# VH-VL binders against Rho GTPase-activating protein 7 (ROPGAP7): the designs that were tried, part 20

Target 1, 201 residues: Rho GTPase-activating protein 7 (ROPGAP7), of Arabidopsis thaliana (Mouse-ear cress) (q8rwq4r167to367)
Amino acid sequence: LALEDIDGSPSFLEKALQFIEKYGTKIEGILRQSADVEEVERRVQEYEQGKTEFTFDEDPHVVGDCIKHVLRELPSSPVSASCCTALLEAYRIESKEARISSLRSAIAETFPEPNRRLLQRILKMMHTISSHSHENRMNPNAVAACMAPLLLRPLLAGECDLEDDFDGGEDNSAQLLAAANAANNAQAIITVLLEDYGSIF
Key: E = the ipSAE of ESMFold2; O = the ipSAE of OpenDDE; V2 = 0.75 times the mean of E and O plus 0.25 times the DockQ between their complexes.

## First folded at step 12 (VH-VL; framework fv_lecanemab)

Design r2 (from q6 with heavy chain Y50W; at its last look DockQ between E and O 0.03; V2 from the best seeds 0.00; counts 0 for: pae O 10.5 > 2, placed apart)
Fold by OpenDDE, look of step 12:
Structure r2 (fold): chain C 201 residues (1-201), chain A 123 residues (1-123), chain B 112 residues (1-112)
Amino acid sequence: as target 1 above (201 residues)
Amino acid sequence: EVQLVESGGGLVQPGGSLRLSCSASGFTFSDYGMHWVRQAPGKGLEWVAWISSSGDTIYYGDTVKGRFTISRDNAKNSLFLQMSSLRAEDTAVYYCARGEWFGELYDYYMDVWGQGTTVTVSS
Amino acid sequence: DVVMTQSPLSLPVTPGAPASISCRSSQYLLHDNGYNYLEWYLQKPGQSPKLLIYLGSNRASGVPDRFSGSGSGTDFTLRISRVEAEDVGIYYCMQALQWPYTFGPGTKLEIK
């Protein structure tokens, strides 16, 4: 499990999430600011070597990047292509109430429970961070920009069956545009999930 | 309809090689981890291998490690099992099965199985 | 590797009678998330295996309510409240907690 080890103990990811929730809320640019890659790698290695607890004196940016690292290294996207499609369809609903309802349903009906839990857990952290935007300057949109690519990989990869798939020919420009649109959609979806977190989860 | 269809089984000599295929239809293949499970004649089920939805993570049963290679082509909705250094004890019906969603998240289910393909290793 | 055992290995049952199959694991299959990562499969004669129970106690889609899974930790039970002729086959438990996945030896259910 991404959040729990085989023995049921909190995973590296879970511990990092908890750390960020506790110590990251007041950190300007948390989840946005990249730490030194070597420090991140070192911290991951230290964890593997037995340093399994995050202490208050650790750099929140390093721990944040550890979260990102774990998410990137997951063998599968936290959100599948089909789920991404469902989210996108729900997001496209114009009515806010209907959108929220549809997003809720999409998450409840299309996600296996472990995956739903993972997404919700990460979004919970993200929501916590964004709720302190007055201190850390990371509003929902900013947090979404940082994390959406890690959560909705299939959407960014163009793996989602979107009816509006611009049959954009082999034109590099069309592909770039499509990628940009996908990225924007991903960010927008995650932003809504954060803004309406309490109504969706 | 959700379906898995295995192929590639046959008779092979000890030490030989064989490649099995599993064709998936009726679902988003790339969303699921996939399993190979085998059953020797008159015996029980034995887990053989698993591959994550992306193909980045793989696990093997101890009896096949170093000899078998599981792979997938998501674009072709296909799962493969390359078998080498085949032994008599590898004689079995080989099943592909749809596994957990988002592999390595400790999902469950082998909820969809193919009909199986028979591999016979004999001199 | 987690070793799975089953009892009995052979289970003759009268139609309409209840049946019970035990499965044991060499390791705890209960995760802190509250789920037991144990599955039950049925293989009918000449057919592929079919999922019956997942996470210890959840019936798979299309599985009749006469089937139930129970237990926790290392001891699990599959129960059939009223055995029907169509229930003939070999029942396997499988742990899905850790790699490699491992099956029990199977229990052959037959009609008397």
Scores: ipSAE 0.007, ipTM 0.516, lowest interface PAE 10.5, mean pLDDT 90
Fold by ESMFold2, look of step 12:
Structure r2 (fold): chain C 201 residues (1-201), chain A 123 residues (1-123), chain B 112 residues (1-112)
Amino acid sequence: as target 1 above (201 residues)
Amino acid sequence: EVQLVESGGGLVQPGGSLRLSCSASGFTFSDYGMHWVRQAPGKGLEWVAWISSSGDTIYYGDTVKGRFTISRDNAKNSLFLQMSSLRAEDTAVYYCARGEWFGELYDYYMDVWGQGTTVTVSS
Amino acid sequence: DVVMTQSPLSLPVTPGAPASISCRSSQYLLHDNGYNYLEWYLQKPGQSPKLLIYLGSNRASGVPDRFSGSGSGTDFTLRISRVEAEDVGIYYCMQALQWPYTFGPGTKLEIK
């Protein structure tokens, strides 16, 4: 879906993912360091106007932000609210072996197939980057911190809340605490999926 | 004690070249990206260049691109700035600075600075 | 490149009074990870710069709690709740979100 154009050829997103897997592994701070927002928008427009290939000399930070741009612009989150809830429930299991098994089951049994394929594909790029952390300094926690909010948008939107943001009205300080907890949970879930990628997918 | 010590500053004519050095001690130099920052007399700070811990990734400020080269020798705990085609506006105190990194936060804030070395470009 | 501006550029302060320095960026500094990549540095007279604040609001080691950073996105503030004589110097904001890193023009704080 998001990975292929209508003719079955690789989409912009798939090409950007491939570029980062090939050229991003040695780039210190990849996925954390941002590019100029106008430069990213220009590169997206160049693709729409016919520049369909990334070349080796393109700035990996621009390409990484192209990936994030596409993920932000998706009409719905890569992981739906109900799927986020399932992941959160599985993540809370205290036994590591049971947690991994439950995460695998939630993904295999609960996710619509297009969403599962998209999540798995993005996590593959992230796993590749984090496997080269000795060169790029982006360990699984760092990569997850940068990407989880884009993948698990319903968690950040409060659609899969951690229990008890029931204080009547949401004042600014309570809302900031709830958002921080949601972001931490999203990062933690994605970190586990990265660290145990082979066992889960 | 963590220390950075710059050297190699001096008087040079316009169009000339100069090589600055920064000697690091008290920490594992190869774990850190390194910065050069300069300050013209009576002016503010200007970021000049950064080099990654491995030396593989390098970025320059717009005013020095093509004229300056940052490099490092991790075996000697040394950072360098080769300056060429020098201009009067390159007159400044040049600082080296360590870019500290926090794992999941990944911030290159400059937590340790050298004392600076003065470069004067005049005829 | 991200342009950083500061106001005021000169800040005379009565001893013991609060002080605020504003920093504005030409581009959004809030990263997807939820942190603002904005730093504050102090250069005391005759000294090298020193880090005060990182990630918008975190105090560096040894920085007194009278210093605080706040703001998000494009507008940031450094606040000193009670200015002391040792606080004199030039305060710089800097963005650390994207290369090249860029400083603001500095704010000179003086005791009047």
Scores: ipSAE 0.509, ipTM 0.807, lowest interface PAE 2.6, mean pLDDT 88
ESMFold2 (binder alone), look of step 12: mean pLDDT 93; pTM 0.953

Design r3 (from q6 with light chain E39N; at its last look DockQ between E and O 0.04; V2 from the best seeds 0.00; counts 0 for: pae O 6.0 > 2, placed apart)
Fold by OpenDDE, look of step 12:
Structure r3 (fold): chain C 201 residues (1-201), chain A 123 residues (1-123), chain B 112 residues (1-112)
Amino acid sequence: as target 1 above (201 residues)
Amino acid sequence: EVQLVESGGGLVQPGGSLRLSCSASGFTFSDYGMHWVRQAPGKGLEWVAYISSSGDTIYYGDTVKGRFTISRDNAKNSLFLQMSSLRAEDTAVYYCARGEWFGELYDYYMDVWGQGTTVTVSS
Amino acid sequence: DVVMTQSPLSLPVTPGAPASISCRSSQYLLHDNGYNYLNWYLQKPGQSPKLLIYLGSNRASGVPDRFSGSGSGTDFTLRISRVEAEDVGIYYCMQALQWPYTFGPGTKLEIK
């Protein structure tokens, strides 16, 4: 599991998540503002070299980007293509109550347990950040914009069987539009999951 | 410290023009939509104009549309309101206010206000 | 334009007593995203307006917990659990759902 090491101790990802929850909530643009890539790489390397604790004096933006780095480097998407499809179908429900119920069911029924746990854990951090939007300016939509591409990779990659797949011909314009729509949907889905976090999880 | 400071207010005759300025400090000005809001003496608040962070989206109140122009210079952390064809009813304290961050839908409020600058239109 | 109304327009209150201000909109302010685009501002005497409540029920930074916003759709309420002398001023509701933004007429809170 991406959240625990072999010995059951918190992983790099978990420790970074905890750090952001503790020290990132009041940081303007947390998860949005990018740190220096070299600093992120250095911090990852330092962790591998034995610096396994995040201290209060660390740059939250660097730690945030470490989270993003880990998610990008996962061998498989946190959310599978089939799970993305289920989420998208649930999201398209017009009734808010029915949509929430459907999202809950989709997560409960389609997600393997490890993936569900990982998603929930990350969303928990995201929810915590977004709950402090008055301080950090990172509302649910903003947080979703930053994290959705990392969570719902198959959706952005066009790997989800969407009935409404515009058989957009090999036209570059159609592909770009499809990609934009996928990105928007991904962001919207994650936004709803954050807004209704307590009702879904 | 996050701060907005208005300037440029004064006495002007009907039909005259005046340019107001708002200087921002303590935050990344270019990331925020900005507003002008005015208050006539002894009256309530009236929204005047909005400009997005990039300046690409602008809205005006109906009472000032066609007469007022909102603009910004992000390099100078400055917001402007060019007023023309001024009327007696334009007499008010004019406030600049910070709006949404990066156009975020959930930030449609004004959380930072200047102290205001007074515009008096009188013959 | 969305028309905003408030009641009462004048609110004399005894210190320590609760206060309630109503705001109504001519249009629903509930967005499809589930949020009400209704904000509350306080303008103290001789000062600029200050944000109190945003999106119907969220307290702005530094706002005491004695202030609360509630309501949905067209009817909204600002409540003060225990009015203090420092709460004197004019309270405005504002809709931010539709351009142009529009304010209520204001409610003047005074100490008896």
Scores: ipSAE 0.024, ipTM 0.598, lowest interface PAE 6.0, mean pLDDT 92
Fold by ESMFold2, look of step 12:
Structure r3 (fold): chain C 201 residues (1-201), chain A 123 residues (1-123), chain B 112 residues (1-112)
Amino acid sequence: as target 1 above (201 residues)
Amino acid sequence: EVQLVESGGGLVQPGGSLRLSCSASGFTFSDYGMHWVRQAPGKGLEWVAYISSSGDTIYYGDTVKGRFTISRDNAKNSLFLQMSSLRAEDTAVYYCARGEWFGELYDYYMDVWGQGTTVTVSS
Amino acid sequence: DVVMTQSPLSLPVTPGAPASISCRSSQYLLHDNGYNYLNWYLQKPGQSPKLLIYLGSNRASGVPDRFSGSGSGTDFTLRISRVEAEDVGIYYCMQALQWPYTFGPGTKLEIK
């Protein structure tokens, strides 16, 4: 549903992903540089009113923010809380080969097929961008920093608690440490998924 | 020593054209994006244009879009600003500046600036 | 475009006193990645501008500890804990969140 309209044609999200894969690879700072909020909202409205194709001369930063807009507006996170927990547990494995194998297994065994398709599709766009980092300066860590908060929302919201996490909670210092750890973990997980995309998917 | 030197400023009539140059030395020019920034007499800074290290990404300020063209020649360590349809409001000191990008910080800032070249648009 | 404003536009200070410069943006500068894309520059008399602060609060290399940046979102502050004669000049904030990049109007700091 996220990638297709009812009639099976590409959705707004799928078209925006295709645009970024085709026209975003040479754009410095793609996915990091923001567009004007009102212009993004206007472009979304234009699509709803019948301008259903992106033209090559549209601003890639606007289209990138359209992707982010859609991801924020999804009724549930692309990765559910239980799926985030599974990814975090797999990520914490110290051996690289065991970690990759565990991430692959977590995705295959824990994710409902629609969620796996959505995550894999978004990561494909991100992988394409990060593969052109010499042109656009967006390496896997940079792309992950900009996108992971939108993909792993339950982790940032504290819904993926593990017993070995830092769990102070009654003051601002403990809350700031927990938030920083969650953001770092989200970025790190997505970075591994991008760097080993072919092995994991 | 990292250095940027602008040249090509001068007196131009309204509607005229002028080409500014910026010569870079002391660093690998082709690794950096470059900016033009201007400052009208007694006024603040106005960002004018940006060109990426490869030349593939270009942006202009709203007041110059369609009239100015930024370009670079990496083999000659040179940055250019071709100005056309000049107006009195384009009178300013024009600085070139090196765009530093730290991928880990994801911030564009201008860390090295030239001394500027003066453009005067007057009849 | 993001409109940047500064207050005050003129700031006479007594040597050794603290100083504070406000910068406001028309749009939120805190990115989803957690960083505020707001930089500060100083242009001393007769000189080209120089970077002071990047990402809201980080001092550039060689900038004294008496300079600090704070704030988030749309409201930012540059503070000088003890103004010295060498601090005279025009201070500009600049947003680096989105193209086109835009400067504030500048704050002229003078010794009175």
Scores: ipSAE 0.420, ipTM 0.769, lowest interface PAE 3.2, mean pLDDT 88
ESMFold2 (binder alone), look of step 12: mean pLDDT 92; pTM 0.943

Design r4 (from q6 with heavy chain M110F V112Y; at its last look DockQ between E and O 0.02; V2 from the best seeds 0.00; counts 0 for: pae O 13.1 > 2, placed apart)
Fold by ESMFold2, look of step 12:
Structure r4 (fold): chain C 201 residues (1-201), chain A 123 residues (1-123), chain B 112 residues (1-112)
Amino acid sequence: as target 1 above (201 residues)
Amino acid sequence: EVQLVESGGGLVQPGGSLRLSCSASGFTFSDYGMHWVRQAPGKGLEWVAYISSSGDTIYYGDTVKGRFTISRDNAKNSLFLQMSSLRAEDTAVYYCARGEWFGELYDYYFDYWGQGTTVTVSS
Amino acid sequence: DVVMTQSPLSLPVTPGAPASISCRSSQYLLHDNGYNYLEWYLQKPGQSPKLLIYLGSNRASGVPDRFSGSGSGTDFTLRISRVEAEDVGIYYCMQALQWPYTFGPGTKLEIK
């Protein structure tokens, strides 16, 4: 339960997501601009030592990187390999209406409930940020570019690309093309989920 | 044609104050974040401050934080740097620079620079 | 803050010869979005700095193709395939990953 501690209270991740939704909307480059790595590590340590609340005066870039830190450290991907495959297949549908319907179905029918809740929750924060792009310059595509690699880790690792089964990994040139395609697909999938969030969830 | 013109430099004594201006033309000033960058005599470049297109986001370099204030007036296409508590090490040519942001690039690079205005802090 | 270093600090070159300038950052500049947030600037004598390369390897408008940027993460290189007299000046790398933005110390390129 990435969003809740064992006792049911909000986790570090949930608190950080709430902070960004409240204080990150006016911050230019939020989720793209990085914080100092040691400051992020210090803030994580402070939480483990009892500072369990984020306060309004904390640097949103640090809190955003805390979110990314937690996502990187999860023992398994927020979206599993089979779920990534389902999203990729649904995304490849050319008709916009059919694509959205297929994405909605893939999420509703394929995802285990904890993974669906986690993805939906993170996308809610991302949707809130991208809805304020006139202030923060982070439109859906920019937010997706920064977050998709953390959400769709199996796709970036080459674990779910059905289209390239025969041609995958034959040489360095093919590996570079596959990695670039995977990154572009991950960003594109998340962008659609953000742009049509209300229709999908 | 994009043009940035700095002014307001001069000789000032230590502990004094000075206000730099940058006049912008040839582009929609309110669409761009703006920076100040300085260069001490015979030294390299040092980033000084940033202000976002709306003016809501501001960052400072460590050496000027608490002493300098960046601001802008979008109606007058003007960028400002209010400097206080000036020190000898603030002696430099001060450039204003336009920060290019493209959604596809996700980057702030300095595509246009002014000619600079000289600040000398000396007794 | 991200510390940027450059090597060499002084680079005399024979006209027409290739040149390479190294830049290192104290922190990783490759973002999750796949871009390296590393820029190169040239300041010719008596002039304001001008952008040469952005995002590690992209040439700015009007920059000759004899200039190229490469590298990733913490180690970056600017290469000039054939140095010309007009290339004289000081070359700076800069990171644009996080605030505050920081420049390297500069590499002075001179024709010998």
Scores: ipSAE 0.414, ipTM 0.777, lowest interface PAE 3.4, mean pLDDT 88
Fold by OpenDDE, look of step 12:
Structure r4 (fold): chain C 201 residues (1-201), chain A 123 residues (1-123), chain B 112 residues (1-112)
Amino acid sequence: as target 1 above (201 residues)
Amino acid sequence: EVQLVESGGGLVQPGGSLRLSCSASGFTFSDYGMHWVRQAPGKGLEWVAYISSSGDTIYYGDTVKGRFTISRDNAKNSLFLQMSSLRAEDTAVYYCARGEWFGELYDYYFDYWGQGTTVTVSS
Amino acid sequence: DVVMTQSPLSLPVTPGAPASISCRSSQYLLHDNGYNYLEWYLQKPGQSPKLLIYLGSNRASGVPDRFSGSGSGTDFTLRISRVEAEDVGIYYCMQALQWPYTFGPGTKLEIK
């Protein structure tokens, strides 16, 4: 979806992902620590103005937030509601092997190709980052916490029809709990996708 | 010792196709971006294509965009250039060159070059 | 695209004499990080190009100290303090600031 420009060249997102993979792996708190919003906005503008290459001396946190910015600004979630549901169902399987198999199937069967590619590409970056947790202190769980809300947007928005979804009455407390659960599930799903990345993709 | 060895060059007719290969050794191939650079007979150097270490990022020169495809097989320590719709102006020695290193600051882009393989496009 | 130019295109030099090659870019190659993304390459007769200078002024590994790069922005110079017979070849400057990378036309250094 957003990995290539119209001419087939790497998009802003792709370039940023590549940058983080190259220069972000040793950065403590990468993807967690927020950069100055103005710097992020400035960098996005600079890109639009022709600064289309990320150089090695750029702030990885700014570039990381550029990635987040792009994902937030996508007209549709990288992972659709139906795909989120499929992932959640797969995740709920108790057997690890069966879970992995189910996640693999869910991704292969429910995702449109562009969305699958986008998810896989982002997860690849995330996996790369998390594999260097000894340096950057960003384990799979930490990375998932940062990125899951951006990837599984429908799940957090409560757009996924889960059988167990408490008919959240108008009770604010129930809604909050549901939101928390959704967030936790999203993080957990992404964590598993990172931990078993090689088996799923 | 770092070595890059190009192969696959030859004589081809205009409109034809050719696939070049570059075999890498003496370093962790998967950690480096790679480039193709060409040199027409008696002419200067022209950058042709780039592929990142993972293969996720690719750039082409304008003269070859849409006709050439750069790819790599990290398991085989190999870089490729699939050339299609070849033109007379594509006649050149084609070099593979090692680019930036993955994960750290890298200050130069072509630190090692192959000996080149010759492509001749002629009717 | 960034257009690179060189002068002179032909440089006959007496052994032991100094040599200087100019390179100009159509765009500033100085990045905000303080580095110029300009490289120099030497292609000796019948050989592949070799890196001489990177980031405008840094000698690559194995490059003799008689070679030096200077300049900033759009104007760069490669200097050889004492030309040797082994220095014969074509020198190319290249910008690596933005895609596509572009080379100068080359300067042919010959011994008189």
Scores: ipSAE 0.000, ipTM 0.520, lowest interface PAE 13.1, mean pLDDT 90
ESMFold2 (binder alone), look of step 12: mean pLDDT 92; pTM 0.942

Design r5 (from q6 with heavy chain D107S; at its last look DockQ between E and O 0.02; V2 from the best seeds 0.00; counts 0 for: pae O 9.9 > 2, placed apart)
Fold by OpenDDE, look of step 12:
Structure r5 (fold): chain C 201 residues (1-201), chain A 123 residues (1-123), chain B 112 residues (1-112)
Amino acid sequence: as target 1 above (201 residues)
Amino acid sequence: EVQLVESGGGLVQPGGSLRLSCSASGFTFSDYGMHWVRQAPGKGLEWVAYISSSGDTIYYGDTVKGRFTISRDNAKNSLFLQMSSLRAEDTAVYYCARGEWFGELYSYYMDVWGQGTTVTVSS
Amino acid sequence: DVVMTQSPLSLPVTPGAPASISCRSSQYLLHDNGYNYLEWYLQKPGQSPKLLIYLGSNRASGVPDRFSGSGSGTDFTLRISRVEAEDVGIYYCMQALQWPYTFGPGTKLEIK
């Protein structure tokens, strides 16, 4: 599990998530602002070398990017293609109540337990950050914009059936539009998951 | 340093047109909604217009609606106010101000202001 | 349009003394998200306006702690615990809940 090491202790990811929840909530542009790539790499290396605790004096942007790094380096998407499809279908429901119910069901029924746990844990952090938007300027949409591509990879990769998929022929313009739509949908889905977090989880 | 600089102010006759510009620096301009606010001589502040970060959402004050056009060029870090059918009561210092981040929140503060540019409408 | 009012319009203050400015809105400024969309601005003589308070009670960056915003709904107050010479200027409240945004008429703070 991405959240626990073999010995059951919190993983690098979990520790980073905890750090952001504790020290990132008041940081303007948290999860949005990128840190120096070298600094992020260095911090990852330091962890591997035995610096396994995040201290209060660390740069929240570096730690945030460590989270992103871990998510990018996962061998498989946190959310599978089938799960993305289920989320997309649920999202398209017009009734808010029905949508929420459907999202809840999709998550409960289609997600393998490890993936569900991982998604929920990351969304928890994201929700915490977004709840302090007056301080950090990162509302649910903003947070979703930053994190959705990392969570819903298959959707962005075009591996999910989008009804609006322009059967666009080999036209580059159609592909770009499709990609944009996929990105927007991914952001929108995650946004709803954050806005209605308490009702879904 | 975060900075806004207005330009384009001047003397214009009633019924005339004028285009104001606001140049942004020191921050990612495309991430912010922007405002125009004006102040007539010896008077208070009046909100004039808003444009979202993407430019897809625009609002105007009632006094300028139909006469003024707010726009932006994110590639040039520039905000504009095209004024037409100018009236004497449009005489004011015009400020550009930075609004909300990403344009996804209702703007709840203008944290950066320019120094303003003066528009005088007189015969 | 939301009508904003302020009182007093003129506020002579002795240095070191506290000051209070009232702002009222014709509509509730409390959003569903739980925040009041009320801002306070200070315009010092010959300068551009500066943000003091946002969302009713949050102090903007760089604003001294002697400034505080309070209130909810339609009634808001800006307080200065100890007025300093540098605090001279015109204070404006503004509602940002509904378009068009509207300012109060301003309160001129002067040193006695």
Scores: ipSAE 0.006, ipTM 0.553, lowest interface PAE 9.9, mean pLDDT 90
Fold by ESMFold2, look of step 12:
Structure r5 (fold): chain C 201 residues (1-201), chain A 123 residues (1-123), chain B 112 residues (1-112)
Amino acid sequence: as target 1 above (201 residues)
Amino acid sequence: EVQLVESGGGLVQPGGSLRLSCSASGFTFSDYGMHWVRQAPGKGLEWVAYISSSGDTIYYGDTVKGRFTISRDNAKNSLFLQMSSLRAEDTAVYYCARGEWFGELYSYYMDVWGQGTTVTVSS
Amino acid sequence: DVVMTQSPLSLPVTPGAPASISCRSSQYLLHDNGYNYLEWYLQKPGQSPKLLIYLGSNRASGVPDRFSGSGSGTDFTLRISRVEAEDVGIYYCMQALQWPYTFGPGTKLEIK
């Protein structure tokens, strides 16, 4: 369980998410500004060695990068390739009401329950940050740009993109365009999930 | 016309204090984060401090942390740097700079600089 | 902190010739959002610094197209296709990925 240890207590990830929800809302550039790589690695190691609680005086950028570290290290993507495909198909619906309904249905019906809970939990933190964008300058688009590549890894890897969307060759330019479109789609999907969070979850 | 004008530089003894000011005009000051950058005589640029548009987020360079305080007054379009425990190595020209926020680029690059004010720390 | 280095530190150039300045960072500057948070600044003699390049390769407003930035991750280059007399000065790279922001040592470009 990504959010719980074996005994049911909050995991490192859950504690870091709670910290960012409490202390990250007024931090300008939170989730965009990186921390020093060695400081992040040290903090992860300190947790493994017994420092299991975050204190109020810890650097929110370090804690934010701890969240990203955990997401990168998951053995499989938080959202599987088939779930990414379902989200992409639902997102392509041009009518806003139908798109939101289809996104809600895709999440409720196609996601395994642990993956749905993880996605919803991470999006809750992201929604909290983006709801304070006047203070932290991180609107839904900004938060999505920083987090979507970690959440929708199969989409960025080309494991659920339809090649038929490009009438083109297999050259270097076509590959760069496909990668840019995948990144844009990932950001756009997460942006909609944040902007319509209450309607979807 | 977008302008930044620094003031308050001068000669000060080691261990002394000095307060720098930066007056902004020609743009909405409260929309932008602000930086201080310094340059010792004949040396390169050193980033000193940043303060967010709201004033709630503040960062310092390692060499000044604990000795300098950045602040702002958005009603007066003013940025400040309170310097204390000054050392000879703090001798420099001090620039204020505007950190422009670009939405989807999410960058604070320093697009407007003042002309600088000179601080000399000498016994 | 991110340590920035530059090469060369002094660059004499014949007028009209191309020039290249290298910048290297101690940590990757490529963010998860796909951008490299590296900037280039020029300080002409007796002047304040001026932004040339942001996000590794984007020219700031008013910068001539003979200036270009390239590179990714830890290795970046500023190129001037045809050096003009007005280009003399000190060129600094700076990382804007993490606090504190840090400059390279500068490259002084001079006309031979």
Scores: ipSAE 0.567, ipTM 0.829, lowest interface PAE 2.3, mean pLDDT 89
ESMFold2 (binder alone), look of step 12: mean pLDDT 94; pTM 0.957

